# Designs tried in a protein design chat: VH-VL binders against Peptidoglycan synthesis regulatory protein ReoY 2 (reoY2). Part 31

Target 1, 183 residues: Peptidoglycan synthesis regulatory protein ReoY 2 (reoY2), of Halalkalibacterium halodurans (q9k656)
Amino acid sequence: MGKWVSVAEKRQFLKWFLTQQLKRKDAKRILEYLLQHYHLLEQVMFTEEIRGRERTLVISTLQSDEPGFAFYLYRRKIEDPIRALGELQANPADPIYLILHFHGKAQNHQYLQMLDSESREYIKRFKQFQAYKEETDSLIEAVLIENEKKMLLQQIDEALDLKDERRFKDLVKKLQELDRRSS
Short names: E, the ipSAE of ESMFold2; O, the ipSAE of OpenDDE; V2, 0.75 times the mean of E and O plus 0.25 times the DockQ between their complexes.

## First folded at step 15 (VH-VL; framework fv_pimurutamab)

Design j4 (from i1 with heavy chain S105T, light chain S92N; at its last look DockQ between E and O 0.02; V2 from the best seeds 0.00; counts 0 for: pae E 12.7 > 2, placed apart)
Fold by ESMFold2, look of step 15:
Structure j4 (fold): chain C 183 residues (1-183), chain A 120 residues (1-120), chain B 107 residues (1-107)
Amino acid sequence: as target 1 above (183 residues)
Amino acid sequence: EVQLVESGGGLVQPGGSLRLSCAASGFTVSSNYVHWVRQAPGKGLEWLGIIYRDKSTDYGNEFTSRFTISRDNAKNSLYLQMNSLRAEDTAVYYCATDKYGDSYTEFDYWGQGTMVTVSS
Amino acid sequence: EIVLTQSPATLSLSPGERATLSCRASQSVSSYIHWYQQKPGQAPRLLIKDASNRATGIPARFSGSGSGTDFTLTISSLEPEDFAVYYCQQYNDWPLTFGGGTKVEIK
């Protein structure tokens, strides 16, 4: 059924990629976040095609002539890496297609081998789901709210770990406002 | 609620093999990142390897050829297969995982360990 | 692989004193360091995450600092239960590695 790419292979390659200078310096934070969160890194699929019907990150090094950063989601284009990171955190179970542009790509056997045909299965699932996209718009809104709530709970846990009472209180207020909006 | 219990330790001769088990409760092993770590008597900690949710593995350099980590999802258990054992492999062997199942770098929960002694 | 060197190997102090434990990496590990405490006959206990973040339930007397190659664990005022061995662990590169430990013992 084709070749899958292990988390270990993804981690090793992305760490190497991060040794290079990026055109958008704040895009580094996205890759660092993926490396620290296995559930997200598990969803990363290396590709050379922008998947406008699914999530696609495009990140480029300084040496590339490609745009420095873009995030494509359901025909939306997000050019702000910080906003894109929020979308990744909100939808941790969805595939993350990743296009990397860097010098020497045609000679990088590790990268080329990670461009497996397994992404065809994700395209098939996306096509089926997209056929009912309009039926699920309301469900997508609810999922985005629930993922924001989960992100706030994570940040509350971090504030508790740091004993940061001010941040904790601010985050709890944000969570309460989000609960009112969703209830 | 999370509990890890190692077993299968004992006395083994140099060159021998041994399979350790790590039985998990309070979480599903296929949903977490579980590590093996050892500690020789009176010595420090040494990371052996990890098994990821997708069953892929990474090992410490000296262990790649002799040790294999595997998982049986139906039994909610992990295994460490150790081959070509040497006296230097004498240690307490732990399995460890993170608290929330969302980090593969943190060792929040540890088993009590199982002792492996390699001698003739 | 990244070698973590902890110093001193043994730190002999009295309760109420301040303990300062060092961990030095053979190459930069950014802030990707965890600290553990191990008491005799017990498995290790996570103390500090990501160089400076106390794990849940860890008393405020424990703090971590540093980045790059030099890291410090500080115990501001030693309690009797703090006499143990402390390990640093890096997660910047595979394989994950631990320092050799610093034993904090009663003077």
Scores: ipSAE 0.007, ipTM 0.502, lowest interface PAE 12.7, mean pLDDT 83
Fold by OpenDDE, look of step 15:
Formats: structure tokens, sequence, C-alpha cells
Structure j4 (fold): chain C 183 residues (1-183), chain A 120 residues (1-120), chain B 107 residues (1-107)
């Protein structure tokens, strides 16, 4: 379940969000409508998860990698903002769960404070995952560099054995370059 | 006018493969959700899977390993690749879509269907 | 998966009579159920949406009711063209599932 947040806080945040460029321009209408109708805004809960039992709006900014708009009417997905708005208007007393995707949302304190505990945990986990991924990528790169270095060293040894001065010099240069890149 | 036309059905041996096509007109397949539904002779309807607007797919649990739905936007068509066919796969295969392209839970438009017979 | 059981399997009636078709779900599907009509040699046609809303072009004699697990399709007065097979379909949960169908045939 969503965390209780004052209407004032919701309004303030959504107003800010509306200053962002949305992927789906027509989704703006939904947010504007929510801002214009206090009773609907009271029903809005911020979340990060789509649950089959919840009526959930997903709206994304242009900078986000997520789809621009989706409305999950429980198990039914609606991608037309107009239709979604109609449903909200028809059922104003039902809870509205809102997922917002925008650049830097994981670092946005205002947003995080409005999220339910589960969603906050989700974001935290996601951040950790990103960190792990970055670390993994770095490790992979390091391993690749190390393997390349080993190969170069072997080739250097071969060049020495064959008394191939030209090849030796070239390989040493490559090794030096590799060392510079890895430092 | 929205129209769906299935093709590619025919007789195939057990264990064989078949690729069905669904040609769409009157709408853009990339702008809508499209389903495959089959009907065995004299039997009811069975949902096979869906391709979403973003080309992602979902399937009935029993079809995930054997059936693949895909789409070609340039041809405004979608496909059902069926592998390891069995006798029980004998059916008329339909593609279907919703009216507005904003929901994937209803089937407003259907093709005429294409018959697939799996037999030795 | 959610199993939809339709009853009766066959309904024999005469033109002008009232037809009542039942669809029962193995678990609650709220109002997330559609009805389809299928005539011999034709593809199904969407008849009722979300338990009670007639699809575009569907005559007023068709109506749907119910919620949760029990749903009913009613044809107030059967016309000759109404003799067909009717299917219910749920979208409360994946996978989408259909009922076994009820055949409305002429007595």
Amino acid sequence: as target 1 above (183 residues)
Amino acid sequence: EVQLVESGGGLVQPGGSLRLSCAASGFTVSSNYVHWVRQAPGKGLEWLGIIYRDKSTDYGNEFTSRFTISRDNAKNSLYLQMNSLRAEDTAVYYCATDKYGDSYTEFDYWGQGTMVTVSS
Amino acid sequence: EIVLTQSPATLSLSPGERATLSCRASQSVSSYIHWYQQKPGQAPRLLIKDASNRATGIPARFSGSGSGTDFTLTISSLEPEDFAVYYCQQYNDWPLTFGGGTKVEIK
C-alpha cells in the first residue's frame, strides 16, 4: 500500500513534474486533471511497482528509458491517455497508483519521500543492482586487459626467442599503451 | 476498414514446423496489440499469445516453448511460428486485435482463420 | 489458469424465446469478462464487454450481467440469426481463457 502523503505535497511535486518534457504529451492532460480535482489527488499514491490489484498510471519523461504512458486497470493495460482519463473520471473514488519515470528519480528526495516503503526498497535495490553491474563491467574489463597483457607478454617472449627486434619493439609499445589505458 | 487475413495453414507432419502469417490492413500492426487464438474442430477457443506494441510477447504456458509470435512492421504483418507440432495442434488459427489499439484484453477484429492439420 | 465453465452446453429454443446463458469462473474475475458470438464457419464476434456493456452494433436484445464468479448472457427474444455458439472470456488473470461455449440451437 502507498504511503500517506498530503495533497499539498502531491500537488507540489506533480507541478514540478509537469515542467518536465513528457514522452507522451497527451499524458499531461491526466496530470493536469488530477491537479484540478482535489478529490482525485487525494486518491493518488506514488509507487514503483505494477500490481494486478491496483489501478496504476505510468508516466515518463523524455529522458527516461521507460515507456511514455501506460494505464493498468488491474489486469487491463490501456495505452491511450484519453481512455485512461475517462476511466479515472468514471471512478473517482478508487485509488490511483502513480509511477513516474524521470531522470534522477532515485536521487530525488521529494519523490522518495512520497513512495511507499516497498517502492523505496525497490529503488534502493535497483540502485544496488546498477552499482553491481558497473562493478561487474569494470571487473570484466580488467580481466580482458589482463588477458591481453598476458598474450602480449607471451608474444614478446616469442619475439625474443626468434630475435625479431622489430616485432619485439612493436609488442613492447603495445604493452606500454595497454598499461597506460589500464592505469 | 480494419481487416486481418491469416495464411500459411496446411497439412504438416507431427514434429514438423509451420509459420502462419497475419496480414493487417486498415491499421498499423505496430500501433496495436495482436493476439493468436486457435480453435480445434468442433471445440472452443484457446488463447495462444499476444504481441505488444513494443514487440514483446506473452504466451499461454503450454505454448511458450513451441510457439513464437513476431511482427514485421514493413509488411504490416505478424507471424506465428509453430515448432514440434502435434496432432492436438490441429485447429483453425485466428489473429485478433482490439478496436482502438489501447487495450489488449478484448478482440474486436478477427481474421477468417487458417486451418492447420497435423497428421501422419 | 482461471477456468470458465459455461452452462448449459447446448440450449435448444425457438425464435422469440428468452435465452439465458451462464458462465462461472473458478475464481473471481471481477467484471473482467467478455462475451463472443460465433456462427458456423465464421470467426467470433465480440458481443458484450466487461460483463454488461454491449459492443458496437450489438442489438439491445443482448445483455450481460454478473460480477465475481457468476455471469449471465441474456437474449431477451431470440432472432433466427442468434442461433450460434457463445463464449465467455476473462482477462482478470493470465493467461486469457475462454469458456467451453454454449450452443444455442433451434428447437
Scores: ipSAE 0.007, ipTM 0.565, lowest interface PAE 9.4, mean pLDDT 89
ESMFold2 (binder alone), look of step 15: mean pLDDT 91; pTM 0.928

Design j5 (from i7 with heavy chain Y104W; at its last look DockQ between E and O 0.87; V2 from the best seeds 0.00; counts 0 for: pae E 2.7 > 2)
Fold by ESMFold2, look of step 15:
Structure j5 (fold): chain C 183 residues (1-183), chain A 120 residues (1-120), chain B 107 residues (1-107)
Amino acid sequence: as target 1 above (183 residues)
Amino acid sequence: EVQLVESGGGLVQPGGSLRLSCAASGFTVSSNYVHWVRQAPGKGLEWLGIIYRDKSTDYGNEFTSRFTISRDNAKNSLYLQMNSLRAEDTAVYYCATDKYGSSWSEFDYWGQGTMVTVSS
Amino acid sequence: EIVLTQSPATLSLSPGERATLSCRASQSVYSYIHWYQQKPGQAPRLLIKGASNRATGIPARFSGSGSGTDFTLTISSLEPEDFAVYYCQQYSDWPLTFGGGTKVEIK
């Protein structure tokens, strides 16, 4: 059955998250307010999806390339943390969906265990596609290095045929450096 | 009428254990946030911890390893299990809650307290 | 943890005098301060909640003020029943903490 996230677990994780530097420093006040008002904290649900019929907070650390703060309320996007805080205060019994962006999220098992199942699957697939992209880039670089070696060997043969001693020495130096780069 | 009654205090030797009870009436413990607070003789007040509605707990730093708060919803009661007791744990122990079950930690209702004495 | 420092430790006054009790926090607690009165052999009684709001049944001579780090409890004219120990308590962060108390005693 699904795991219910306790208030104590949410508090512990958010205290840790707040040790990091936020892109929007004024967004810190919202998380502090939730920690101070644990009847609101019990309404918090961690997710990776903006919920069109419900409240969603998005808060990001400096190391993330995501927006620093956004609050999605029904059909509106609010970028002012003070206005967002007012809405949380006015509707204390409604769910509060929280999206956190921070470095190492896909490898943070504590965070992943607190997410809903759809959000966990999204992160799993994103991690897989990132690894695929890095593997493909590595393969492309290896092919480029091998093609450069092939061209250098051909040019060395040409320099020998033309008895161009200086060019031969320069090309051999380049080949040696390329071997060190690929090691 | 909201009422809290602590019990289970007494004399215990250092290193011993003791279980305190907090019997509640006039409100439902499972719908509220209940805290434990202590006061050494002639000293100030010290917060021990809270039990949330979902039964998860938080403690003061010194108490995380030695004290456990629990709740029995059927008996409408809280418990404080204290282990590895020390002389400095000698105090009156209170359970306390706020009015209307909010999370404002405004302790409107306190028990009478139960005395725990730790001495050889 | 947030340390609350109450001053003075003891305040010796006569009935009818004005009492001013101070509570200073080691970091901002916004307005998240409660005040309690405690008489010997009794549990604390809530006086002031949220820095400035009297609890139900508390006489008008009690008032609270302040925000951030500096808070004050004022008793405008001491009655005989007001000689007790007074504690401030913050609820801004865990662990919840109390001040060391101010004893208001009869001169």
Scores: ipSAE 0.451, ipTM 0.762, lowest interface PAE 2.7, mean pLDDT 86
Fold by OpenDDE, look of step 15:
Structure j5 (fold): chain C 183 residues (1-183), chain A 120 residues (1-120), chain B 107 residues (1-107)
Amino acid sequence: as target 1 above (183 residues)
Amino acid sequence: EVQLVESGGGLVQPGGSLRLSCAASGFTVSSNYVHWVRQAPGKGLEWLGIIYRDKSTDYGNEFTSRFTISRDNAKNSLYLQMNSLRAEDTAVYYCATDKYGSSWSEFDYWGQGTMVTVSS
Amino acid sequence: EIVLTQSPATLSLSPGERATLSCRASQSVYSYIHWYQQKPGQAPRLLIKGASNRATGIPARFSGSGSGTDFTLTISSLEPEDFAVYYCQQYSDWPLTFGGGTKVEIK
């Protein structure tokens, strides 16, 4: 079950969301319709999960990596916003679950406040996972740079031993470039 | 029969406050959406705001800071609290609702209105 | 906000004549327009719903048409009781807004 959110709060948030560039431009009409018809807006619940027993709208901004639009009518996926809108109009009393993808979602206080506890936890875990991944990736990159540096140094030593001035100069230049990138 | 009756209007000085009431009968206010609309003398209609079934509210942009709509379910009544009143707030104030409790914002039922005069 | 412009401001006609009232929106409101009639000293009365649907109890001489930005209220043959002020109202976007009104008066 979703957290209770007032119609006024939903409206305010969705109005803000509509100021964003949507990946699917024709999905805008659905949100506009919801805002126009507050009896439907009353039925809107914000979530992060798709469940087979629910009607779920997924709308994404241009900056999102997620699909621009999907409407899960229970177990059936509808990719046409017009068709989705028709279904909502035909069944105005049924709950509407809404998943929004946009930049900064995990840090958006207003959005987080509208989510149910489970969805909030999901986002929290996801954020934590991303943080760990970023840390891991950074560590890996650092290790790779260090290894490359070691290799270059060995090659430099070899070039010196062989009195290969050209190779030496080239390798030193590469090392300097690597140092600049890692700084 | 659905009826709305506004009350509480009168003369008030600029900067003053006034609370209007809208008493509903023939329907339950908590089951419908109720709007406030005003009309200055000899002028057109102006939408002020709405109270939803969940008691949340929305207002015209110019009224958000000064006007507050509320509801008392026990009394089956609505209220419009007006603060920092100005001369331009002089108007007849109506409450209105639709017949079916839909969100089509068609005002099937109106009160008779209550006159508010803001003057020094 | 969406601005509704009604024209003409005043329409002077005789009983039996056809009245045509215009309402223009600053942007598309689809068919989300209502029309109201208001007589002096009375609250407005709903006439037309959703651009073209007569409200309950409204005589057949009243009709509405239009979509997008241009809407028309037509009274096919004016009756004495039809002389009043008429308002259009949009519910396409918040805040809700009314037109400035058209006064239909006796010539």
Scores: ipSAE 0.633, ipTM 0.821, lowest interface PAE 0.9, mean pLDDT 91
ESMFold2 (binder alone), look of step 15: mean pLDDT 91; pTM 0.931

Design j6 (from i1 with heavy chain K55Y; at its last look DockQ between E and O 0.75; V2 from the best seeds 0.00; counts 0 for: pae E 4.3 > 2)
Fold by ESMFold2, look of step 15:
Structure j6 (fold): chain C 183 residues (1-183), chain A 120 residues (1-120), chain B 107 residues (1-107)
Amino acid sequence: as target 1 above (183 residues)
Amino acid sequence: EVQLVESGGGLVQPGGSLRLSCAASGFTVSSNYVHWVRQAPGKGLEWLGIIYRDYSTDYGNEFTSRFTISRDNAKNSLYLQMNSLRAEDTAVYYCATDKYGDSYSEFDYWGQGTMVTVSS
Amino acid sequence: EIVLTQSPATLSLSPGERATLSCRASQSVSSYIHWYQQKPGQAPRLLIKDASNRATGIPARFSGSGSGTDFTLTISSLEPEDFAVYYCQQYSDWPLTFGGGTKVEIK
């Protein structure tokens, strides 16, 4: 786990998390149940990795790209919150791994301090990768636009050399559209 | 047999401090969830707070700045430290716990209570 | 915080009569309600948990019902020892709160 997190800290954070709108409204009941039954809350461990042989809950807010609710147990995926709640009630002493997806997770210092070191590093690495991907995609698009522009300018020169007025007007219009796209 | 015995009540002046004790027998205080509850004379019941197994605490809104719940596992006892006492803190103070060590916030066992009177 | 309103404040009844006590929450508490009995000079005694489940050792004449915001404690036939004050308590949200009590007294 890497860091001890008190029941009071877990309760405080989950109360805050529940002020947000969830993608799956029934999943709210799971978190409310944990808040009211703190012997289960004691077993909660915040993580960012699904534990294949253990219980993992995934709950997401509306602003997240992730699925709204999932419960993983023994390579099975359960999408019914009522069935998941029944399993938590039947096995109160087993660890409950909880993955929360919400906007601003990488900047939420309280949440990051409650995660284990590996999960916190994963969030930081994932955020960094997304920024690099967007930068790389932007650079590739700029190169493609520049190459297309060079091709059009060469074709405009050819049309001028051949005194092809129609082709010249068509190519200039294409160049103007490309300039509009690159602004 | 499960028993809870509160002690340490008495007369204090406004602005003063007092520490109440809750001695447990028949169970270990670290295995259950113990709460403090009070009752002003002629009034109803008011929840003060809880101490969790990991020593963290939660309180009723009006008590978070003035009251502190703590636990001494070696003495099988809990404590309520009350500071900056006011006349409205005059009450019988109870400790209470559940029967099963689960967290349905039911109070199966109560102490007899200890009286705190805050007056000049 | 959740306010529990108990009514009536006082019930004056004779032994053998049915008592019906109401507890109304200021917002939904689902079924997260407990009921307690308190006699003068004594600590409260748990009667009903989770709206409808009798605690260990509680006589069958005590029953609870309701969900959401409206809850009822019923004593089907009052015994002399049932004349006391009754409180409801919610645990749906922090802080835990109690109702103001209903006193059941001898007519």
Scores: ipSAE 0.296, ipTM 0.685, lowest interface PAE 4.3, mean pLDDT 87
Fold by OpenDDE, look of step 15:
Structure j6 (fold): chain C 183 residues (1-183), chain A 120 residues (1-120), chain B 107 residues (1-107)
Amino acid sequence: as target 1 above (183 residues)
Amino acid sequence: EVQLVESGGGLVQPGGSLRLSCAASGFTVSSNYVHWVRQAPGKGLEWLGIIYRDYSTDYGNEFTSRFTISRDNAKNSLYLQMNSLRAEDTAVYYCATDKYGDSYSEFDYWGQGTMVTVSS
Amino acid sequence: EIVLTQSPATLSLSPGERATLSCRASQSVSSYIHWYQQKPGQAPRLLIKDASNRATGIPARFSGSGSGTDFTLTISSLEPEDFAVYYCQQYSDWPLTFGGGTKVEIK
């Protein structure tokens, strides 16, 4: 279940969110409507999961890789914000689950505080995954650089043995470039 | 019959504090949204803030630090706590609410208002 | 905040005449605007809801129109009791704001 969040807090956050560039510009109307009609805003709960038993709005900023807009009316996906808004207006007492995708949401303290416990855990896991991925990528890059360096050094030795000055100079330059890249 | 009755107004010194009350009848304050609006003598209307059904509040930008809206469900009343009062706060203060509680921010019902005068 | 500018500030007319009051918003408010009537010594009274809908008990001579940034309150034929101050109010954005008012007075 969603964490209780006051209407004032919801309004404040969504007002900030609306300052972001939305991927679907026409989705803005839904958020604006919610802010204007706080009896609906009372029914809004922030989440990160789509459940078939819940009405769920998904709205994303330009910086997100997620779809710009979707409204899941239980098992039916609606991609038209106007239609979605109509449904909300027709059923104002029903819960509204809202998924927001925006840059830095995993680090947004205010957003995290509004999420339910399950959604917070999801974000936490995602953040951890991202951290692991970054670390892994860095490690892989380091290993690749080291291997390339070893190969260059071997080739340099070979060039020296063969008294190939031109090759030697070229290889040294490559090594120097590699060192600059890795620093 | 819906009725709102403001009270608590009076003369206060600059820098002083005052607490206004809004007694509601004919409806339950906890089931609706109630606003405070003021009107300086001979001037227009100014929205001060709202208290939602969940007890949270929003204010006009100028009032967030000095004014506080609260509610007592047992007394079916609302309050406006005003601190650090200034001469420009001199006005008639109204509480207002809508008929249906459906957040269209129309003020269907108003109190008679209570006069606050801030003067040295 | 959204600024509502009402014009004229004062409108002097005679009973039976048509009154046209303007309310202009600093940005689009769609149709999220209400009109109020206020008589001396009284609290405001809701007159028009959402730009064009008369509130309960409001005579047919009152009408509202407009959308976006420009709104109009019209009194088709002024009655003696219609001489008052009229305010527009928006709820498109927070904070809620009122216009400066138009005083309709007897010529």
Scores: ipSAE 0.819, ipTM 0.906, lowest interface PAE 0.6, mean pLDDT 93
ESMFold2 (binder alone), look of step 15: mean pLDDT 92; pTM 0.936

Design j7 (from i7 with heavy chain Y100S S102W; at its last look DockQ between E and O 0.40; V2 from the best seeds 0.00; counts 0 for: pae E 11.7 > 2)
Fold by OpenDDE, look of step 15:
Structure j7 (fold): chain C 183 residues (1-183), chain A 120 residues (1-120), chain B 107 residues (1-107)
Amino acid sequence: as target 1 above (183 residues)
Amino acid sequence: EVQLVESGGGLVQPGGSLRLSCAASGFTVSSNYVHWVRQAPGKGLEWLGIIYRDKSTDYGNEFTSRFTISRDNAKNSLYLQMNSLRAEDTAVYYCATDKSGWSYSEFDYWGQGTMVTVSS
Amino acid sequence: EIVLTQSPATLSLSPGERATLSCRASQSVYSYIHWYQQKPGQAPRLLIKGASNRATGIPARFSGSGSGTDFTLTISSLEPEDFAVYYCQQYSDWPLTFGGGTKVEIK
């Protein structure tokens, strides 16, 4: 139940995508083949989910943390692009679901417009989650820095009490370094 | 039998517009890919564009702004709307289709062509 | 776009002779080349599909070969009806493009 997207739109986007560096170079041939054969391109639907009842291609750019290539033939995972291409050629009338991983995917207007509503919502939620995580991580880091600072200050006070000049100087230096990093 | 018949050609002034028709029989245009190709007098063949089964289109780069391909399923016909015509657009215009039904662009069937002359 | 260069532009031969026509692509088109024959006042006719496959009804004297960038159409023994213009066409990339054509004429 994917959103209808014209062949022209698909081609334009995939041509752009092919200008990116792919993690699996041999996966390029699959995309080239799709672009060369628009009867297959017509069957391509962009998605963000892998379903056991679908044929799903997963292709990632070098900057992605995702695997470079996978082809889910229903419940069977194929990691060889050549084999995947062979299957597509053998069954040209069947739907092709395509998951693309690339930098800025969540902000790419063209990509988002090609996704179905469910996939768009998925990305939206994921983005929101990432934002929350980033905020949380930042907060945690801030707390850790603050705690470290408190500890250093206590140690500095102790060094002063003990008239340990050497330790005092070292601790002050550490504190200054910490302040620089947190700025 | 598969047949394609082009019509609508004629004489037009530079800057003018013309709409060509391609009437198909023996097959359903909505189930096939159909192309427009032209040939200037004494020259070679030039691909103009395609209309897909979903009615979306693609064009040669130089034609995107001036030419529009469309389809009427009820009439089993295609159209080529040409605007801002130039002298260099003078040619015989063909519609062609692939018998395979796939995107191999094997032009098995051609119309007889319709002549378009752009002249002042 | 992919440019297809056909050579020679004109080939003058006699009936019974062998004709060899060349089509060179500006970049690899794999085997995604078709050949057409066109006679005066007629629409083109598909001859060869995918570089080497004869279309339906095409005589055995017509054959195609090649891959990548270099393709050849061969007519083993020219018949009188074979004197025409021949075009190669690629479908490897958009836009679709044709060669400039080779005219096979009677010597």
Scores: ipSAE 0.700, ipTM 0.855, lowest interface PAE 0.9, mean pLDDT 92
Fold by ESMFold2, look of step 15:
Structure j7 (fold): chain C 183 residues (1-183), chain A 120 residues (1-120), chain B 107 residues (1-107)
Amino acid sequence: as target 1 above (183 residues)
Amino acid sequence: EVQLVESGGGLVQPGGSLRLSCAASGFTVSSNYVHWVRQAPGKGLEWLGIIYRDKSTDYGNEFTSRFTISRDNAKNSLYLQMNSLRAEDTAVYYCATDKSGWSYSEFDYWGQGTMVTVSS
Amino acid sequence: EIVLTQSPATLSLSPGERATLSCRASQSVYSYIHWYQQKPGQAPRLLIKGASNRATGIPARFSGSGSGTDFTLTISSLEPEDFAVYYCQQYSDWPLTFGGGTKVEIK
C-alpha cells in the first residue's frame, strides 16, 4: 500500500540538503549527528506538519522565508539546536519528525516521495495558493493603476474649469506617462 | 558477554565462491550495525560493507558486484557471500560492531577473523 | 572515496619517547576520525573517537588532535605494550576508509 523510506534514501537526501547554506548554521550539527547515528536516522519521518504529541525538528536553508530552526517537544518550543540535540540523544528510540524548508521543495520529487500523504496534499494546496496569490497581486496592481488614472482625470477636469493651463499641461504629461507604464 | 565468531573460511580456487558466517552472541544482531572488514597478510585494513537495522546495505566500491551481505535474525547471524574470487581477496575477514549499538562507525567488538586463501 | 595518508610508514623509537603519528585526508572530514591500535595476531583496538576523545579504558598518554584534513595521534611516553601498528579511519562519508597504517617499532 505504501512506500517505505530506507535509511539509505534518507541519508542520501540529507547529505544533499547539507550542501546548502542554513539560516541557523549550528543546526547543521543536528543533521550531521543523524547521518552519523543511523539508529536515530531510522526514526526520522519527513513531514510538513508539526506534531504536538511528538518530536518535530524544523530546519531551513538561507533562501527560505521560514524560521531557521525550531524543535517542538510536546508543548515546548526549543530554539537552540544544541539543546535539541541533547533531547535526541536522551531519547533515541522515539520518532523524529523532520520538516525541511528549501528552495524548490514543491518540485523536488525525491523529497515529495519521502513525505506522508497528508504532507503531500499540503504541498499541492500550497502550489495552488501561490498561483492564486500571484494572480491576486497582479489584479491589485491593475486596480491601483486604474485608480491613479481616475484621480489624474479628475485633476485635469479641475484645471480646465479653473483655466489653469500650466497645471493642465503638467497633469496631461503625468497621465501620458502612466498610460505608457501600464501598456 | 558480547562475542562475534566468524567461520566458513578456507582454501578456494580463483573464480570460486565462498560464504562466510558471523555468529553473534551477547547482543541482538538486528539492534546493531554490523560490518565486514578484511586484512590481507601483512597489509592494512579494508572496509567491505555494512548491513543496517532495516537490512539495507552499503559496500566499498570494489565489492558491490561480487559481495553480498545478508542477515538471519532468527539465527542471530550475518553472512558474506563472495563470488568470482581472485588472488587479491586472500585475507583475514572480520565482522565488527560498536559496543553500545548506537554508532555505525566505531568498531569496539571484532571477531577473531576467518582466513580465506584464494590460490590454484 | 576519501583517501587517508598516514606518515611515517614506520616510526622507530625507544620506550619513554614521544610518538607523533600523522593522518592526512584527501578532503575535509571535519573531526570524523577514529584511531585504532593493532598488535600482531590480534584484531584492532579502538583508541580515539572523533579525533580527540579517548575510548573507554584507554590510558591518558594517548591523545588525538586535528580537524579538517590533518590529524595527529600522540603517545606522550611510549610503554612496551605501545609498539604496534596504528590506523586512522574516517567516517565522514561512504565508503568508510582506513589509512595505510604507521608501525611504531622498538629502536
Scores: ipSAE 0.008, ipTM 0.497, lowest interface PAE 11.7, mean pLDDT 84
ESMFold2 (binder alone), look of step 15: mean pLDDT 91; pTM 0.929

